VH-VL binders against Arf guanine nucleotide exchange factor SYT1 (SYT1). Designs and how they scored, part 37

Target 1, 216 residues: Arf guanine nucleotide exchange factor SYT1 (SYT1), of Saccharomyces cerevisiae (q06836r405to620)
Amino acid sequence: SRRSSSIVNALSSFVNLRSSSLSSSRQQHLQQQQQLQQKLDVSLEDLPPVPAPEFSDSCKDFLIKLAPYGKFIGIILTEKDDEFKKNCLNYLLTNCFEFKNDPLDIALRKLLMFLELPKETQQIDRLIMAFSFAYYKAQKSYSKKKGIECPWSNADQVYFIAFSLLMLHTDYFNPNNKSKMTKHDFVDLVHNDKYSGGNEIPMAVLTYFYENVTAK
Below, E stands for the ipSAE of ESMFold2; O stands for the ipSAE of ESMFold2 at other seeds; V2 stands for 0.75 times the mean of E and O plus 0.25 times the DockQ between their complexes.

## First folded at step 18 (VH-VL; framework fv_inotuzumab)

Design v5 (from r5 with light chain E55Q; at its last look DockQ between E and O 0.83; V2 from the best seeds 0.84)
Fold by ESMFold2 at other seeds, look of step 18:
Structure v5 (fold): chain C 216 residues (1-216), chain A 125 residues (1-125), chain B 112 residues (1-112)
Amino acid sequence: as target 1 above (216 residues)
Amino acid sequence: EVQLVQSGAEVKKPGASVKVSCKASGYTFKGYWIHWVRQAPGQGLEWIGGINPSWGSTKYRQKFQGRVTMTADTSTSTVYMELSSLRSEDTAVYYCARETRPTFGGTSPYGMDVWGQGTLVTVSS
Amino acid sequence: DVQVTQSPSSLSASVGDRVTITCRSSQSLLYYYGYTYLSWYLHKPGKAPQLLIYQVSNRFSGVPDRFSGSGSGTDFTLTISSLQPEDFATYYCMQSRQLPYTFGQGTKVEIK
């Protein structure tokens, strides 16, 4: 939808809030690439038709075929509700991204530096749900290796906090919004959720997220 | 508490349009999809469409595409559903309902937890 | 679109009776994180629909424990263990795995 395109535009600055896990020159290259692509207005429709998976393709085989599509791989793998493409997206996120040492806001920035958000809201959901699963698994495995308790109860909790961070960003940095979410408002939003376990997130963690997302 | 309060009943002639409002209170309005569901006399519940007020994203059931428009006013915490080119079969009670948990795509496994009281729209000539 | 079919369309019962309503989906409603996107609603004339059960078997806040849900994949059941006078209503299942949301045709539970 056109409002899904508006979400992508509204969130474009999120990746620049903080990036402590990338080198400065690599970060500069990624920012330059984004600027060139925006200036040229490159879209998936400008590229050759996406190849269909063959029956014999592994997830890796198909991802190799998709490599020339770069930032559009997330859009391609979420285009429709497809079990094979869901598995390929999970493969990509678990094998080509490193999330285990990262706070959620940093991990989300990493994702969005390399993958363009889809325009359609259901595709956005598929991407962020898959990210949240991969992030949770990485965090759980890392916590077990270190002998500490995983800070997340499940992947759905990760999804809800990821949603809340992106919503806070778009709300806070919307120039037409005269009544921005305060820290109190953000904490209340998250702590009212008993379904995805938002109510279980410590105040200190939410304060950290609010301050990092709203920093200029 | 959390509430959705709808505008009052409407009587319309065929070919007219109707705009039903749904005012939210008691929660963070922007983050939650609002769906519209109707029930015609003697019929079951029928989903019409939904909107996320934060970004204005909308989804409409195909049979209403081109006749329905959903909008949101975040300053008043109100969503609107406008249905045009009314027909007698559009006579129904129209409900707004909140998606239980915020999402990008407007779906969740948690259903729709808060419903408006309903607005009767009668189309007769 | 996902089609959802309820059975029976109506039934007559007395206070104290055990009632079972079935719901079948044309596709699996299992999705991310192992969740199944099926909910049940109660609807009385002149009232808004009320969420009873979400995610197959979870009772919504304030719903009495005589209401229970079960099932998996494509086949689901709502059970009312002992009907009360306030339970005479029409019941709907709904899939929320994808838009458009689709409801079953409804099951009217009437006093015998």
Scores: ipSAE 0.827, ipTM 0.913, lowest interface PAE 0.8, mean pLDDT 87
Fold by ESMFold2, look of step 18:
Structure v5 (fold): chain C 216 residues (1-216), chain A 125 residues (1-125), chain B 112 residues (1-112)
Amino acid sequence: as target 1 above (216 residues)
Amino acid sequence: EVQLVQSGAEVKKPGASVKVSCKASGYTFKGYWIHWVRQAPGQGLEWIGGINPSWGSTKYRQKFQGRVTMTADTSTSTVYMELSSLRSEDTAVYYCARETRPTFGGTSPYGMDVWGQGTLVTVSS
Amino acid sequence: DVQVTQSPSSLSASVGDRVTITCRSSQSLLYYYGYTYLSWYLHKPGKAPQLLIYQVSNRFSGVPDRFSGSGSGTDFTLTISSLQPEDFATYYCMQSRQLPYTFGQGTKVEIK
């Protein structure tokens, strides 16, 4: 199915917020390259063929080869269910993004400001699952350093809230949608999740997320 | 109560099309993939495809590609599965089923928790 | 596609018997976050399939504790510790690690 291109288009406005001031130096390098590519309206097909990994490549070695591809790195690393590329994506998200001081909605906007969302829904899943793991580990490490309890129970909980935020955004700002998702609908969606722990997220947190996502 | 309620039995001739509906109630419809699974007489369960109603994202098993179309109407919380160019081998009970937890890609480790009652489609001359 | 094979195709058992059904996938079902994407379903003629077990070993809500699941990687087992009259049905395992979803061929548990 080619329905993933619809999701990409619907989410394109999600990245237009003030999140660049929270970037690390590595994230700032990615931001600069992506901004240039956007100004030139470059597509992945306009760039040289993507290099294949060599047998001796570390994740870092391969990511260096991918650096010229800028915003397309997420698409490249999620194109297939590939263990090496999955490990490279984890390396990128852990070492080139700073998430520890970010609420989840800000971290998501930062991610999508630097990386173009894949078109295929399974690729989107691979990207957001990888992001959610990296985010969870960053939050857990930060909470331990500050001597406080990590607000997240596990990475799958983070994934589900990330999914819910992105779905809410596309639903709320879709002009073809006459019945927009209400706060009650959003809270119900999240609190029905007894499996990854969405039901454990406090109402106050969900209210702030809803208000932040639906604010223009 | 979370429910999926399907349209009634259909009898079709070879070469015709059938459109089965699946109406959801009792939960926030948006975000949950709805899968379609069939069982031909004497056979096991066979996944046909799935749809996410919020974006219209679909995925179909290769053998049905080109013959199946899945659509959703979020205003009525209803998904539809249309199968064209029917053959006698398409005689089966067709089920819709909800992915237990919402995802972008339509897969999770939690299976499919809510199933419709099934719709018998009979293809005969 | 991930192929899933189930054994036996049928069995005859009496009320009170211990029943074991196996399921084998063509590749590991382990995926993100250490989860294994295997579920089990009960299906009676004229009824919708019912989720019994998800993520290898977790009982779905309302499923009696005589049902248990086990396994890892590619090899999985559903066990019914003491078969009851309502358990005579066909059982399916399913992988959900990737689309297309694929089911085992089914195990019909019959009274004899």
Scores: ipSAE 0.856, ipTM 0.928, lowest interface PAE 0.7, mean pLDDT 88
ESMFold2 (binder alone), look of step 18: mean pLDDT 90; pTM 0.932

Design v6 (from r5 with light chain S39N; at its last look DockQ between E and O 0.53; V2 from the best seeds 0.76)
Fold by ESMFold2, look of step 18:
Structure v6 (fold): chain C 216 residues (1-216), chain A 125 residues (1-125), chain B 112 residues (1-112)
Amino acid sequence: as target 1 above (216 residues)
Amino acid sequence: EVQLVQSGAEVKKPGASVKVSCKASGYTFKGYWIHWVRQAPGQGLEWIGGINPSWGSTKYRQKFQGRVTMTADTSTSTVYMELSSLRSEDTAVYYCARETRPTFGGTSPYGMDVWGQGTLVTVSS
Amino acid sequence: DVQVTQSPSSLSASVGDRVTITCRSSQSLLYYYGYTYLNWYLHKPGKAPQLLIYEVSNRFSGVPDRFSGSGSGTDFTLTISSLQPEDFATYYCMQSRQLPYTFGQGTKVEIK
């Protein structure tokens, strides 16, 4: 059982996307980390029992305790509807990921290179809600710094587009699915949303997303 | 027009089972949770469970666990609710309802915007 | 599970009356993004339930402006400012913060 003195050091086997620079080698490093995680073939049950938070733990304190769990941290923090773990997940996504310069589909890929997607839909929901909040805040902050209007109306809009992209991906690439979502189905899904602003996303952007997600 | 159309009324004996269908039209069926809600005579609304047709994920209220099964057929845009070991207390109108906005987990702050017309299930000896 | 209770169970009112129905949740319905997951439905005999109010105070499409919702945290109200003949029905609050969804027991609004 190896331990480190900080969350950044404890996550040294993962790319810290918040600290990464714009370089030609960035994609290569992320790909290498992803491949290493797959080759290790470690499951969550191979690891020690997950520690419980102590009364005095900060989010950082607890995340340091979770560092040995690597890609499973997202699954652990979303297992239950728990306010402290929700706050820890927000801390992780805000302080250990950099989303300001990324289109949403790229930011989702970065998230999933680092964190394993849960299998339970309620856990997926909690993970993507937390991601969408962190992404929106980063985009809003970046837009304010640049003196431009944020392209996103709110975090819930980000959540719904993130949902739509992940649902499209899992639907399109499921070999057991004989009736795949068409572009018309995808556009209809998104443009029906008058409540969180899916209907405000231009057709050209949705076409771009559909083609990028369904490309092989 | 977004629409949910349910199968017709059923009369059953205690101990039997019933399978109610709910056919969706006018929207992209995948991604939207479909919930089932019932009302027994003189009683309020009671949520039974829900299903996400994209993955077949289900959630059931505890009192129905073991007696209810929800399935979806994406090729026909239809969900089914089957309730077994029927009792007289199961006499109710059963509604399907669509979650207003798609989600992974089946909850949103926007409620359930589209409801089926209801299916009366009568359980009598 | 999150429980919601509403009061009164029934009331008698005349056309033109102001009607107020209260709903209380066993825990806060505040959740992600600052939304509060409380909704109101109208249910008439022989009809499907109809969504009236979502996220505490937003009227659903086609709902007249005499209907308003308010509240926060655990305490919520539905108000009908001037009751109309078509408003005699049973009203339900529902929490949508988590599954299982739970409804209040209902408030029947009857002709006096």
Scores: ipSAE 0.851, ipTM 0.925, lowest interface PAE 0.7, mean pLDDT 87
Fold by ESMFold2 at other seeds, look of step 18:
Structure v6 (fold): chain C 216 residues (1-216), chain A 125 residues (1-125), chain B 112 residues (1-112)
Amino acid sequence: as target 1 above (216 residues)
Amino acid sequence: EVQLVQSGAEVKKPGASVKVSCKASGYTFKGYWIHWVRQAPGQGLEWIGGINPSWGSTKYRQKFQGRVTMTADTSTSTVYMELSSLRSEDTAVYYCARETRPTFGGTSPYGMDVWGQGTLVTVSS
Amino acid sequence: DVQVTQSPSSLSASVGDRVTITCRSSQSLLYYYGYTYLNWYLHKPGKAPQLLIYEVSNRFSGVPDRFSGSGSGTDFTLTISSLQPEDFATYYCMQSRQLPYTFGQGTKVEIK
């Protein structure tokens, strides 16, 4: 868990990267909210016990019960390998986030502005796998509506690129790391993947991602 | 060529510790979990634990909790597994193995594609 | 923990024989994106284990066509259609759905 806390802290600057997807006023309010949360140092353990779902709850019903937990909803829904909570997380990501027009790096920033990463790596994995599924569905649906081919082969490809972006960010901005990943290293990491379709991502797209992630 | 090269065989007395190294080459070391798997004489393969070198996150099989420590040195692309309070049942060949695809959680549907050559650890009086 | 169990524990066979090894998990290995997290390994004494089959039925790079995997949910099979001299080894299934990773107890394929 202490290593998972380190990854969450290392990624906090990822969500503060300024982009064209947010207005200046909205960006400033989000930054102030994040600072207040850090100053109060509120943890999930400081809040009232999380309610259990009732047997008849829809995903929406349970998410309404979780609303007071704010940024911790992602942690709550990924705490265990649980099918109902997985479906609730998918519902949240599909209905409360808008990803259809976003490059993946922007969509990840949106996610992490509103949901705190879990500390435990398997919870992080469940969150990012769920995000990648919701993102893929949104991109696929949008592409179909526009009559174009979806740029993504499947959700597993999205997951691998999402992982690669977050890994690049932590590598590049780790002050203790003297040997930073170059653009060539990042492209090779992705293009050498023979299993999740990383090798199918165009060079121009990977160049765009590298430059946007390392710009801060 | 992607390779994992392990340190040489060890002979230890009961109660001692052993530290086995696993040096990676030919790929982006930081992106991939490294698992440790052992095989005692006459036994099957047994997962011990794993480490994510990017963040130093570790997961250990409960049986080994409190006796095993895994660390990574990204500057030398090397993972270490230390097993303490050795007993005769710990006599085994110890392998490091790479998760086939990078993940946060250390699991994937693609198994473990690259294995070290193995390190024999013998615990005897 | 997920338990996986292989059958048989050992068998004797001749070059050219067809061999079938089964693996059963204590729970479904189906997970995200419709993938089933079952893999097969080959292990010879004094050598490192080698990945043979990943995600139920996909042959790893360089694995000959005589090796095939099948199954779903909790029941899985590795088939070697015509044994070759290099195929005498111990075979393991492994679930990769969750940590701890767990292997079947192994199936030793010996020369008759």
Scores: ipSAE 0.828, ipTM 0.915, lowest interface PAE 0.8, mean pLDDT 87
ESMFold2 (binder alone), look of step 18: mean pLDDT 92; pTM 0.945

## First folded at step 19 (VH-VL; framework fv_inotuzumab)

Design w1 (from r5 with heavy chain T107V; at its last look DockQ between E and O 0.71; V2 from the best seeds 0.81)
Fold by ESMFold2, look of step 19:
Structure w1 (fold): chain C 216 residues (1-216), chain A 125 residues (1-125), chain B 112 residues (1-112)
Amino acid sequence: as target 1 above (216 residues)
Amino acid sequence: EVQLVQSGAEVKKPGASVKVSCKASGYTFKGYWIHWVRQAPGQGLEWIGGINPSWGSTKYRQKFQGRVTMTADTSTSTVYMELSSLRSEDTAVYYCARETRPTFGGVSPYGMDVWGQGTLVTVSS
Amino acid sequence: DVQVTQSPSSLSASVGDRVTITCRSSQSLLYYYGYTYLSWYLHKPGKAPQLLIYEVSNRFSGVPDRFSGSGSGTDFTLTISSLQPEDFATYYCMQSRQLPYTFGQGTKVEIK
């Protein structure tokens, strides 16, 4: 078996976000716990066995039981194709993260600062699909409150752009990759998509994302 | 124009291996899963496995686990499928096919939009 | 693995006939964002398979409007409203809800 996903290791630098920003008290608590776990180099296997949900558990009840697992909560909630855990993940992303006034690249960095990416690609999909739904709902709500049109067509579009940003980052910063994705390659990847509405993203927005993801 | 072009027909003995190539052109190769599907004579379509060239992530149908290896060369935009310990029942046309929309996990609701022309692999003594 | 069962295995029809092919999965193909992960393909000997319908009912680019798909959950149909000479082929449904991808056994549509 492989020891770790190259995606997770390559993305560690993506979360270089200033830690002094104001956030909800729940996000602040999770952030501090994550920093301690990082200093101790704790793995999920070092922690006690993950509790199973009880029949009567709400999403909140189960998330409270998972609080000691810190950054591994995303891995736990995406381990299986499980409707209750999917609902718990949505609850977490909706109530413990604030995405309303964030560009997608910043929101994605916030997510990955608090939650470790799973190693298995199907679990990564479940995490990013759930994030994209929560982000879209937050953007839709924020746009409605401000009386402006939401810039996103649907959650699937958000998912595809989130995928594209993470793929660009891992490609660009992989030391074993001698042929980095160009801006043309990135724009082509996104603009050729007619199915999730990648083709609807303005060139200026894609240029912004490319420059921000590839910059230090 | 988006295309997948496969290597030519192969004739092999039982116990040998075969390596089929699939060269992509006309799109940004990275990010798209490439799947392999085969059809034995008189049979339906059978998924073998898939690869994401960006990360080298692979998934194989359990039936082929231990006999199949998929690799990608991003410098030539080419994926390879190698099937070892060949048996007569491995005689089939082998297709590569592109996942319509890029994903991490290699699944989407959009199917497989671009297919290679197929490679006949014949296994006989 | 998700099993996908297709019927009939073959049928004979005349040009102009309405043809209906059914596909049943062993579990729901509904997944994220309300999408149902089912597609249909046309396959002629000596040619590559062609995507016809994705996400149950969406025609792929260039597919004539005589092809339509319907269904939900576990039960799906492909309908050819007025069969044309070029439509004599084998048709497959496929689930893409999870790996391994699985195809129906195929329906060979032959000229009567």
Scores: ipSAE 0.838, ipTM 0.919, lowest interface PAE 0.8, mean pLDDT 88
Fold by ESMFold2 at other seeds, look of step 19:
Structure w1 (fold): chain C 216 residues (1-216), chain A 125 residues (1-125), chain B 112 residues (1-112)
Amino acid sequence: as target 1 above (216 residues)
Amino acid sequence: EVQLVQSGAEVKKPGASVKVSCKASGYTFKGYWIHWVRQAPGQGLEWIGGINPSWGSTKYRQKFQGRVTMTADTSTSTVYMELSSLRSEDTAVYYCARETRPTFGGVSPYGMDVWGQGTLVTVSS
Amino acid sequence: DVQVTQSPSSLSASVGDRVTITCRSSQSLLYYYGYTYLSWYLHKPGKAPQLLIYEVSNRFSGVPDRFSGSGSGTDFTLTISSLQPEDFATYYCMQSRQLPYTFGQGTKVEIK
């Protein structure tokens, strides 16, 4: 019975989540950008037909063709299970976003401020899997450059924590949910995962994420 | 103890509907896709569809589209599968199974780790 | 849809025998993060299927060491190094690379 559109609607408020690491001036700038996007109320169907890739297109070439589609680029690149578009999405996330200094919750806010979340759950999955890969690579490269240990074991761990944060947000702020996910429930979800290494995340980090996601 | 417990066997006439329940316990229900898989007599395993209880997102195999409905009740940690317009070839054991790791899209490399005991549905004149 | 096929469809073996079952998919099961989305299940009559192997070669919790998986891309193998009495069952591979999930047709391992 539940629709893919319900996850998109529930997550639309995630980008308003205040982070203690952001200054109020930078948060005001982010807020103004997203409010403009909402005021325009442009849908993908209002725009010209999406161009097809040409045989000779690089990922960069095709992304330049997609630039007029703005926030819809994520939806376009995840519409189908397409290897070229997957590579283009990876190129976009690696070269046009900066994640290296950010906690995961802040990096997710950055992603969703600039790319509209797809409605269909398999498209959401392709977007968040691609994000998690790009985030992990940025964190690993940055940690190596600084001579410190990367806090993440692999991209799949990042994906699982990203999923868990977004699920916590939708659960906590669902008006119809009488029994909100507690910190114990969130920690249990993450620490029972030995497949993606959720069980390796320190309790203090999970507490930080829970409190940031459920605040205000 | 993580487990999925299904409702009991059903005998139905052609054209009727059946609704099978699958009650989860021992884990955080909301995050995990629940899949339904059946085995008809003399046949292999066949995936029917799946549901994510947190959002109610569903996916169905094309051959069942239009006559299968999956729903979830998070207050009782229970998933339901309803199959309508029953035919004799729908006679099968129906299993619910949990995706091993939570996902948005219902796919992972980790398989389905917890299965219900199965529910025999018999469709006969 | 991704199709998966198993070989053989059945075999007869004795306790202690080495058993090999193959699974072939119609397309690569390699997906995100270098993972290959293939799993193996054991199914006995009157019982629920049981996960044996996930991501090609990882034994699920409690699965004995005699079960091993291998392969890449489109070609996969389940091996039982020394068949035990409790291993007589039907074995299925399954691709989870995309929905709909699809199983091989099954390989019945019978007592000789």
Scores: ipSAE 0.839, ipTM 0.921, lowest interface PAE 0.8, mean pLDDT 87
ESMFold2 (binder alone), look of step 19: mean pLDDT 92; pTM 0.948

